# VHH binders against Integrator complex subunit 15 (IntS15), part 33

Target 1, 373 residues: Integrator complex subunit 15 (IntS15), of Drosophila melanogaster (Fruit fly) (q9vpf9)
Amino acid sequence: MSMSIDSNKLLLRKGDMKLDNYPTCAVEALTRLETLIASRNKQNMVMQIISEFIFLERTPKDGDVRKSQALPISQMNLFQEFQLIIALIEYFSRPGRDATRNAIFLSLFGSHLTPQRSKLLSRLISTAVSGSVAPLLSSAGTWMQQVGCKTPLSLEVAQNIVSDFISYSRKTPEQLKQLPMVGPHFAANFMVAVADLYLNEQRSPTLNPPPDALLDTITEWMMENPTLCQASQQPLVLPAGAIAMPFTTPLAGLLRWVVLAPLVSNRSAYSNLHLSLLRALQQLVSSGESTALPSQDLMQIVKSLQSYCARLAESKTDPQADAAYQKCMERFAQAVQIALSSNCITNQIQLLCLLESLPPHKLMKIVIEAHKK
Short names: E, the ipSAE of ESMFold2; O, the ipSAE of OpenDDE; V2, 0.75 times the mean of E and O plus 0.25 times the DockQ between their complexes.

## First folded at step 14 (VHH; framework vhh_4orz_3)

Design x02 (from w03 with Y56S D61K A105K; at its last look DockQ between E and O 0.01; V2 from the best seeds 0.00; counts 0 for: pae O 11.4 > 2, placed apart)
Fold by ESMFold2, look of step 14:
Structure x02 (fold): chain B 373 residues (1-373), chain A 119 residues (1-119)
Amino acid sequence: as target 1 above (373 residues)
Amino acid sequence: EVQLVESGGGLVQAGGSLRLFCAASGFTFSSYAMAWLRQAPGKRREWVALISEGGSTYYAKSVKDRFTISRDNAKNTVSLQMNSLKPEDTAIYFCAKDYMDYFRKLDSWGQGTQVTVSS
């Protein structure tokens, strides 16, 4: 055991860390990780190799004993970041097993990360989108599910894609439009993450709509790829012994967009997105305890509508006469009706009770009465 | 709106020199790394030189010690001094906002500036 650890370190000599040898030492490290990651009891060595030879990190202790408990510091310069991105794109583009790629990707990025590693991950994923690098995007999709699509790590990736392809670009690139065909699992998980960033009072005190170009892109994805929301339900390819984290579909978050949109927008794209979501709900296949449409997410929609109705009451406006509220409730009732018929809602009794607290809407009342027991 | 306008290209003899300029607007110039890329006819774009926010410079092996990238944050300009030019340096040269622009397929790439080196 001890001899095998020393042997692997001897093969990755310190002299290979010079600028003239980078990224060669990172490429060699990636190859070595494939065998080490399959072995039990090698996790510490794997983490040391990743830190020292791939991300070029050192502990602050080397220069100052007073900082003995400080976290590792990246020593990568701008050009080494560029070289590493190239090396990772090339590595993940090689023919090989999905389980191996996913194991390596999760070892590089799958737990809590330093800010520097998180930044590099976001740049790597944006590069893979631009290059239509399907194997890397497949690993990124698996990664998002394993760390959680709504965690800070995943939200940072989603924010950077919006920045790179929606905010920075004056014209949405074809590679973003093609993302559902190139990396459907990643596209679905990206939609979960990006849906959480907008029209969400848990993230912002105001209902901030998505940028128009992002809305149009998501709407086009849903219209042109009728099974895209089901890509989140596909089985993961993980290394032996790994536990697959539960999937989350983008349906609840996108439903929140279309239901709440009348409060802040009149864009017709929301009507098209709503129709696509209703079709997706009708076609869903329940898979055990469904997480396709979590009641918690739907109850957030109710809370936002309650807040809006409270403001209407303060201005003495009848919600039943308010056109925006009526449109929100029409869309919501249509979706809830289909979702209950398709067995896509978890904890539905709690949801139905909360829906009763909203000012009455004709269709919603019918839906509640038909399903309340 | 991010705009990068290249200039200073032309026809030169092998062994000659040119200085390229890039005028940048629509973003906080001093906060970003800048790069020069080039594309010869029928070939893929390649990276030429990179300058960090802090002024550190990096060069492709084929141009190292012949080309010098520099920036002027007061004028929002990046320049590329090209010395000892070779016929292999013949290409359209493009300015880029970040090394990430090397990876992006931006639909709005400008005209660039043509450099032609004759022997």
Scores: ipSAE 0.446, ipTM 0.802, lowest interface PAE 2.6, mean pLDDT 83
Fold by OpenDDE, look of step 15:
Structure x02 (fold): chain B 373 residues (1-373), chain A 119 residues (1-119)
Amino acid sequence: as target 1 above (373 residues)
Amino acid sequence: EVQLVESGGGLVQAGGSLRLFCAASGFTFSSYAMAWLRQAPGKRREWVALISEGGSTYYAKSVKDRFTISRDNAKNTVSLQMNSLKPEDTAIYFCAKDYMDYFRKLDSWGQGTQVTVSS
């Protein structure tokens, strides 16, 4: 019984969907999206269904949702938001193709997110972390890579996780500690985002260290799993024809943490994290992976150190006598040595030149001389 | 209507530098990520660099650390600084408005500007 191609066309009409029962209509919409996403030419319909039946947004009457500059206004109340979160968790926990799941997630939280959707996304991911929902976290990891781990949206997600699990908790929840096991790709991308939030002069004129509990958590993750940073390099499972965005590893951001930490903190956790990073770098060498450390990110570290040295000069302090600077340079030199030896740094010559501009450090000098040859 | 106008292309020797510009109009520029694409003769169009609304930058592996994408929201412009150019970089370069969905779509691009790198 050849169920005619025509009957499938009828099922795909927006007109057959009823808004009568939330979140039932949202779940139904998600199911319909599975079929629609398989078709490359139905993107507008996908977005309309999402807007209307999942997020209960008013769609402008006259036009391509993609062309409308006005952000749709959602009619969802707080209760409905909670219902949606639960429904989404349940949906993403169902057996299915990873490509489809990821496509749906990307469709839900793609471009032109409303503030409400962004908040909902953050809550959804936090809930997924709390519940150790592996499939959803996998999709979230994919999403972070596609959107960009250092974009405002990703940073918002990361900040909310920090707020929910670190700032409001006396003790780091076990669920967060297990995140690398439950969702390694997401954990790695989360580390990229969270690393960007702290000890970053591009974001703040002052070097703000991470909360102690966050530092401890990240350090523990890295100590327990030195290959965790490689999880960010996993190939994305996307529909055919989709463009995968490049990955970002947490190595550069975390290196910035440990290198600049002596300027603001004497916590031993940074030493442990540094050791773990060195191990991670060594393992990367063994895997043959290249370009794990962008030179631009390392140059930012140098700029921070330059700035610090300028302040020392203003105070008539010799950088050679400054214990903090010496410790920064030692950590930096060790990491750079390993990274250069493994050819995992891009544009090495430019970095070396910039490193030479810093007040001399014995170990760094050795490293520079060894590689300028 | 979305308009993107590329400029700054030309002939350059290997190892040289070029800076491409794109002027955007017809949409709220600050609300969209922007990208540079290139198409070499006989090859498929590929993305080169992307800059998010917030200024985060992403690069193709082939151009990483050589190219720099930047944007000026006040002027509705996006730029691509290209250093250490190689013959393999020869292509028509396009400015594009990025739209992220399940198929990461670039929904608008200009006429492009020719970049030729001689050996």
Scores: ipSAE 0.052, ipTM 0.494, lowest interface PAE 2.2, mean pLDDT 87
ESMFold2 (binder alone), look of step 14: mean pLDDT 82; pTM 0.835
OpenDDE, look of step 14: ipSAE 0.031; ipTM 0.405
ESMFold2, look of step 15: ipSAE 0.379; ipTM 0.772
ESMFold2 (binder alone), look of step 15: mean pLDDT 82; pTM 0.835
ESMFold2, look of step 16: ipSAE 0.426; ipTM 0.787
ESMFold2 (binder alone), look of step 16: mean pLDDT 82; pTM 0.835
OpenDDE, look of step 16: ipSAE 0.015; ipTM 0.338
ESMFold2, look of step 18: ipSAE 0.365; ipTM 0.754
ESMFold2 (binder alone), look of step 18: mean pLDDT 82; pTM 0.833
OpenDDE, look of step 18: ipSAE 0.005; ipTM 0.253

Design x03 (from w03 with S52Y E53S Y56S A105K; at its last look DockQ between E and O 0.12; V2 from the best seeds 0.00; counts 0 for: pae O 11.7 > 2, placed apart)
Fold by OpenDDE, look of step 14:
Structure x03 (fold): chain B 373 residues (1-373), chain A 119 residues (1-119)
Amino acid sequence: as target 1 above (373 residues)
Amino acid sequence: EVQLVESGGGLVQAGGSLRLFCAASGFTFSSYAMAWLRQAPGKRREWVALIYSGGSTYYADSVKDRFTISRDNAKNTVSLQMNSLKPEDTAIYFCAKDYMDYFRKLDSWGQGTQVTVSS
């Protein structure tokens, strides 16, 4: 008597969930998602459950679903948001499959985030950092990679962390100092995001340095853990059928910081960070990992230097006599030398050509000549 | 509605070259990353190449130095130049938009274009 487990009965109809008790209904929804998330055919249902029972979003009844590009409006109050954050932290701290957890996280905070969900995400992650919630931070790290570490969403998360832990504190909180140990993948991706926020002419016409406390924190991270940058390269644990997005290393962005820093700052922390970066690059060589530094990111540094030299020219200043430029080039040349020797740079020829376009620097010239063969 | 139309596939001998094209419509093309994926018979879908809106490119190790991804924002097209093709490159190649389509639109990818590399 083969008990045909009527697979039909477990189809948790949306109709069985009651909105009567928040956040209990949200937790129940999350639990239901565990079974649904693995099914490709139920993605719409997943999204509906998330919208209705987790974020309490209402779709305007009257609008032709086709026409109403109107973002669902969440009916959550501040207290409910807080309850949700706590509920999510608890949920993600439960034993379970990493792939499922990551899938749920990605479903909660997918491509079409409402401003409210985005804010909630930032608060959630900050709370996770404060509480050293490793499973949630792991999912957040995966999320950042999937959505892109330099996207507006990732940058918003990073900015909020900076605001919460750096801007209002005289000393870096212990929780942030421990972030590389608690959530190395997230920490690495966080570094990618923050690196993109500062000393970046693509974002601002002026080179804006990072806050001192942030610089010191990142420098400390890099000094204590030279392999931290490799954490971004960890394979993602995703559900079956999901495709992992390429990783982004923090090395290029941080290199931009240290190389361009002499133009805006004389802080010794940049020298320490530079040294740590060189060590990190050397370690990558030993690991056989081939693509640590995208040539495009390095080319961006070159462009910034070109721009600076153009300004010098306008002021009738010889770049050879400019101490800041010389220091920039020295740091840059040292890093490039290591990276090229390790074959860690993509499209090396293009980079070398672009480097040749800069006013000559003794060490850089040696590096270029050694590798243009 | 987002539309992606792949073209340029065909039969080629080992060591040969092909250039794939993807025409994109229904979204602001210049604001999104574009990618090429491939699926070989009996294998999982895999990333081949990615180009960000800013022009940064990434390649799978298996195709590194052989394939080149490029985009033309004026024409809303992304291309994949494939050189030194190998039998292992035989697959259906798909064009994809955005990092976030991986959950909702894994099934909504275009028909793809078949690339067959003969030994």
Scores: ipSAE 0.000, ipTM 0.240, lowest interface PAE 11.7, mean pLDDT 86
Fold by ESMFold2, look of step 14:
Structure x03 (fold): chain B 373 residues (1-373), chain A 119 residues (1-119)
Amino acid sequence: as target 1 above (373 residues)
Amino acid sequence: EVQLVESGGGLVQAGGSLRLFCAASGFTFSSYAMAWLRQAPGKRREWVALIYSGGSTYYADSVKDRFTISRDNAKNTVSLQMNSLKPEDTAIYFCAKDYMDYFRKLDSWGQGTQVTVSS
């Protein structure tokens, strides 16, 4: 006759996880989730445990006016938010398998976050950057790839980091400068996201340059960490049966910055960033059926240059006489030459034909002729 | 118990259009994300499109703006409208059910339907 109590039965006892025991009930919930997530048919229990015991949410009741889609209501006060952030930092800092940490992070912060969970996620990540919490930043990097680096979820995180460490700070903190060393995959995915926020006519009617301090930080990251763009290409550590979403490198977005920058900025940092990008392109190893430099992003650069040339026509200015346009094309031609010689671009003929649609530039003309068959 | 049955494949000339259908049964269809994958001969299976339970959609870059995923929760179907087809779209297309709406762990697939795009 066994006198032992099954550890799983203790974890299933709801009464032991009282709300007045916060954040202890959240820590116990995280432990319970480690065993439940791999189980088929327990998805609703996982979602309920996360909502009720970790985020302290309630299901909307009859007192809430009828709605087709009612979201959970947070009952967490400001102090409990801080307690949860500390508890999560401690949890992710524990020794353990990367696959387990990533499964928990993805379960907590899935792609359909409530506004309250999204705000908490941003505060958590900013705290992890400030504390150089490598295991949590590794899980955040995996999360960004799985939800997509350019989706609203990832862009919100990127915007909050810029706010917390660039806009609010007079000088860039050491912890942000060291981010590529502490969390290289997260730093690479952050660069994908933040590159999408600036100098991007898909997001704004005008070309908005990045803040000077952000540009300087990213330029220094690229100069000091020559393999950083390759960090986004590393295999993800995911739980069994999970499918890794395609990686995205920051090369295309940062290339858009340096190519378009002469239209809006005279900062010399763009020249240093451009050199670092050329070096990264030379070192890049193309992987399988995905490219590090998607053709859609290159076509977006062409569109922005075409829009600028249309504005020059309004002022009756010849693009070949415009110094800014010529500098854009010089940088673009250099990058395209290296990318083509490294076989980093699919649909090469389509790209070359599109580039011919731009007003002529001597170096670009040479590049096109060298690669057109 | 989960069953996913694809249909609507066939032979199409380049530039043409095709609509694929997936009939789902054996689970609460409206609660799960659904996906289309494809596998060309000799190549890895790749993501094509995903639609969440709430209707939000995601697409692979290679098909964005050409393909449209949709779902009908009343009929338990998911469909894929494919326009401007290219020879490189030739593949077996699979309908799949996501494990959870929060991360991309597919747990069930159909038998697939062949799509062939001639030059």
Scores: ipSAE 0.007, ipTM 0.432, lowest interface PAE 9.5, mean pLDDT 82
ESMFold2 (binder alone), look of step 14: mean pLDDT 81; pTM 0.825

Design x04 (from u02 with M100R R104S A105K; at its last look DockQ between E and O 0.01; V2 from the best seeds 0.00; counts 0 for: pae E 5.4 > 2, placed apart)
Fold by OpenDDE, look of step 14:
Structure x04 (fold): chain B 373 residues (1-373), chain A 119 residues (1-119)
Amino acid sequence: as target 1 above (373 residues)
Amino acid sequence: EVQLVESGGGLVQAGGSLRLFCAASGFTFSDYAMAWLRQAPGKRREWVALISEGGSTYYADSVKDRFTISRDNAKNTVSLQMNSLKPEDTAIYFCAKDYRDYFSKLDYWGQGTQVTVSS
């Protein structure tokens, strides 16, 4: 008996799920979603329940949620948002199947996020970090991988964490320091996102370094846990029929940090981070995992260096005499050497060719020659 | 009934190229994003490439700059040009419909076409 979407809505309405009893109705909705989310044919119903009972969004009466280009407007007030955050934390802390939890999380914060839902997500994750809520952070890690760690949504989440824990704090909170232990997958994906935010010419024409406290935090994470970057490679626990999106490791972005850092900063933390990255790369080699460094990300580093060298040329400065460039190349060459030796780089030939386009550096030359065979 | 029929697979040497095709029927093709997936022996099915209804393209890092996804709405087809093929690209490749939401279940994919890259 295919209960019509209307009959199910009526059942939900006839049930004690009164919109005026928030957040109880949201919690009840979440519980109901546990059974519905497993059904392939009930996705629309799931979305409607989420919209109406969790986020208090007005759905246009007649429109296929899929067809309505208009983002539903939530009528949630600030207090209700807070209540929802607490309710969600409690819900995700309940015993349950990881696949179901992840599915619900992904359904709540899918690809069509309203600005309000996005903000709420950022707040939720920040609260989860503060409270060391491991199950929620696990779902958040999965979410970041599925949506992409470098997407605007992921970057917003990352920026919010940086704002909450770094920008407003003189000292890194203990909760953030513990993030790799509490939620290693999320921590790794968070690193991907934050790495993308700084020292990235694709985002800003100027190389903007990360805040000192963030740099120190990431460096500490990497030093204490060389395998943290591997956490991004954890198999996703998804519902049946779902396809896992490819993982992204933080290695390439962090490598960009350390390689380009000499152009903007002389902080010793970058040297420590570099060392920790080299160790991480070595560890990956031992695990047999071959896709740690996308060639495209490395090529981006090369392009930045090319741009820098072009500026040097304009100033009639020899790159061989430029200490910053030399240091960049040294760090880069060391990492590339390890990565190439372990076959962790995609499209190695293209990268090598591009590296050859840079002003010569002794160590880099050795590396290139060793692997062009 | 939704039908997705993959073609173009085969045996190719490393460094070679293949072009996969998917013929779609049973739905308004232009309204849906299309994707290519692959599954290697003993491995999980993985996302390879996506093209949105608007023509935006996305690629897995492993295939980025080597593979190109395209669509022809007039013919209800999606294609995957695969260049610089590697042994690790050996898999069954599947065409999938409505990959709009990375969070949702794929509603339909084809039977797949075998791609074998020999060293």
Scores: ipSAE 0.039, ipTM 0.541, lowest interface PAE 3.8, mean pLDDT 86
Fold by ESMFold2, look of step 14:
Structure x04 (fold): chain B 373 residues (1-373), chain A 119 residues (1-119)
Amino acid sequence: as target 1 above (373 residues)
Amino acid sequence: EVQLVESGGGLVQAGGSLRLFCAASGFTFSDYAMAWLRQAPGKRREWVALISEGGSTYYADSVKDRFTISRDNAKNTVSLQMNSLKPEDTAIYFCAKDYRDYFSKLDYWGQGTQVTVSS
């Protein structure tokens, strides 16, 4: 029937959508976006449809704006947010091309999110983890790589997962147990983000350890999934014309946890995590890939150790006699030795010079002398 | 640590009434929406009612006009008044800090409170 064809044309045009038919208008918008996203000259219309019919946003009135860069105001109530999350999960669960799902996800959440969109994204991803919604988690993994795992958006998502699965539930570690198998790319990127939240003096003036349940979960993931840290190295499936951002390994951030942990904790889980990280580093080296640990990440560990040693000097404590410092250095030296032996570290000379600034440790001294040119 | 404890369930005749309570702790209660969910034997979990931080209420069609959700921010409680109960309302009822676990498996939830409505 020719009227069926005309109905599809009407669904493809922005002017045919009705706002008061929520969430149906959002579902219709998602379908229309698939065609419009393929056309580069329709990106302004894509953003208008997303804002108006999916997120129910409007531009603030002139009297409410103190700057010309004021963010749109969301008109969604809590029930409409719930309806949208359901609609998005259903949309991403449909059979279809990965490139299309990734393009839609990036269009919805890829840049300059309002606080309301950022909150909804975090809730959407947490809901997808709860439901083991693999296609959505695959798109979320691609998204996190594209926007950067350590950006405020990605850190907000990671913090929400910690809040939802670590802070509440009798079986919090078991709820996350399957994530590496359901969404390995997302799990790897989540580890990058969550590692940045703890034991990191760039984020907090003190060394705040991760919650025990989170530490145990990450340790189990690493022990049971030896190649997880490399999950983001697979080529991204992106829409035509998109530039793939480089992957990020969680190794450096998790190494910071295990090296600095003796300063704040004696939990044996850090020893298990350390062994798993050494195994993962050896496997990265064995793969023959050119991926390396950035020396900047390792140098941040040195700076935290320098700060601790300055405090030891104030109390006139010899670092050689401080058990915590010695344990930190033992773990650090073991990891650095593996990375240097494989030429896995960029800018090795600068790192070696900085390591020399720390109070001596027997194994680290051997490592430095073996590779100092 | 977030803790939600449901109570007030029991056995009731069709057409009767029951009031459920949820005591919340471990978070700033007034900052969060609260929800009631239920799971009937052999069925997946469904949402029942939602109340926003500001007190706006929303209901599933199956319970609209029969159930009333309310909150007391001074006591950190949320309650569900259930009137005109039907056998189809028989389920374990759970309160939630948010709707986020709508899709999750039951094994990761607390005990809930059982409501049984006689035919």
Scores: ipSAE 0.125, ipTM 0.576, lowest interface PAE 5.4, mean pLDDT 81
ESMFold2 (binder alone), look of step 14: mean pLDDT 82; pTM 0.830

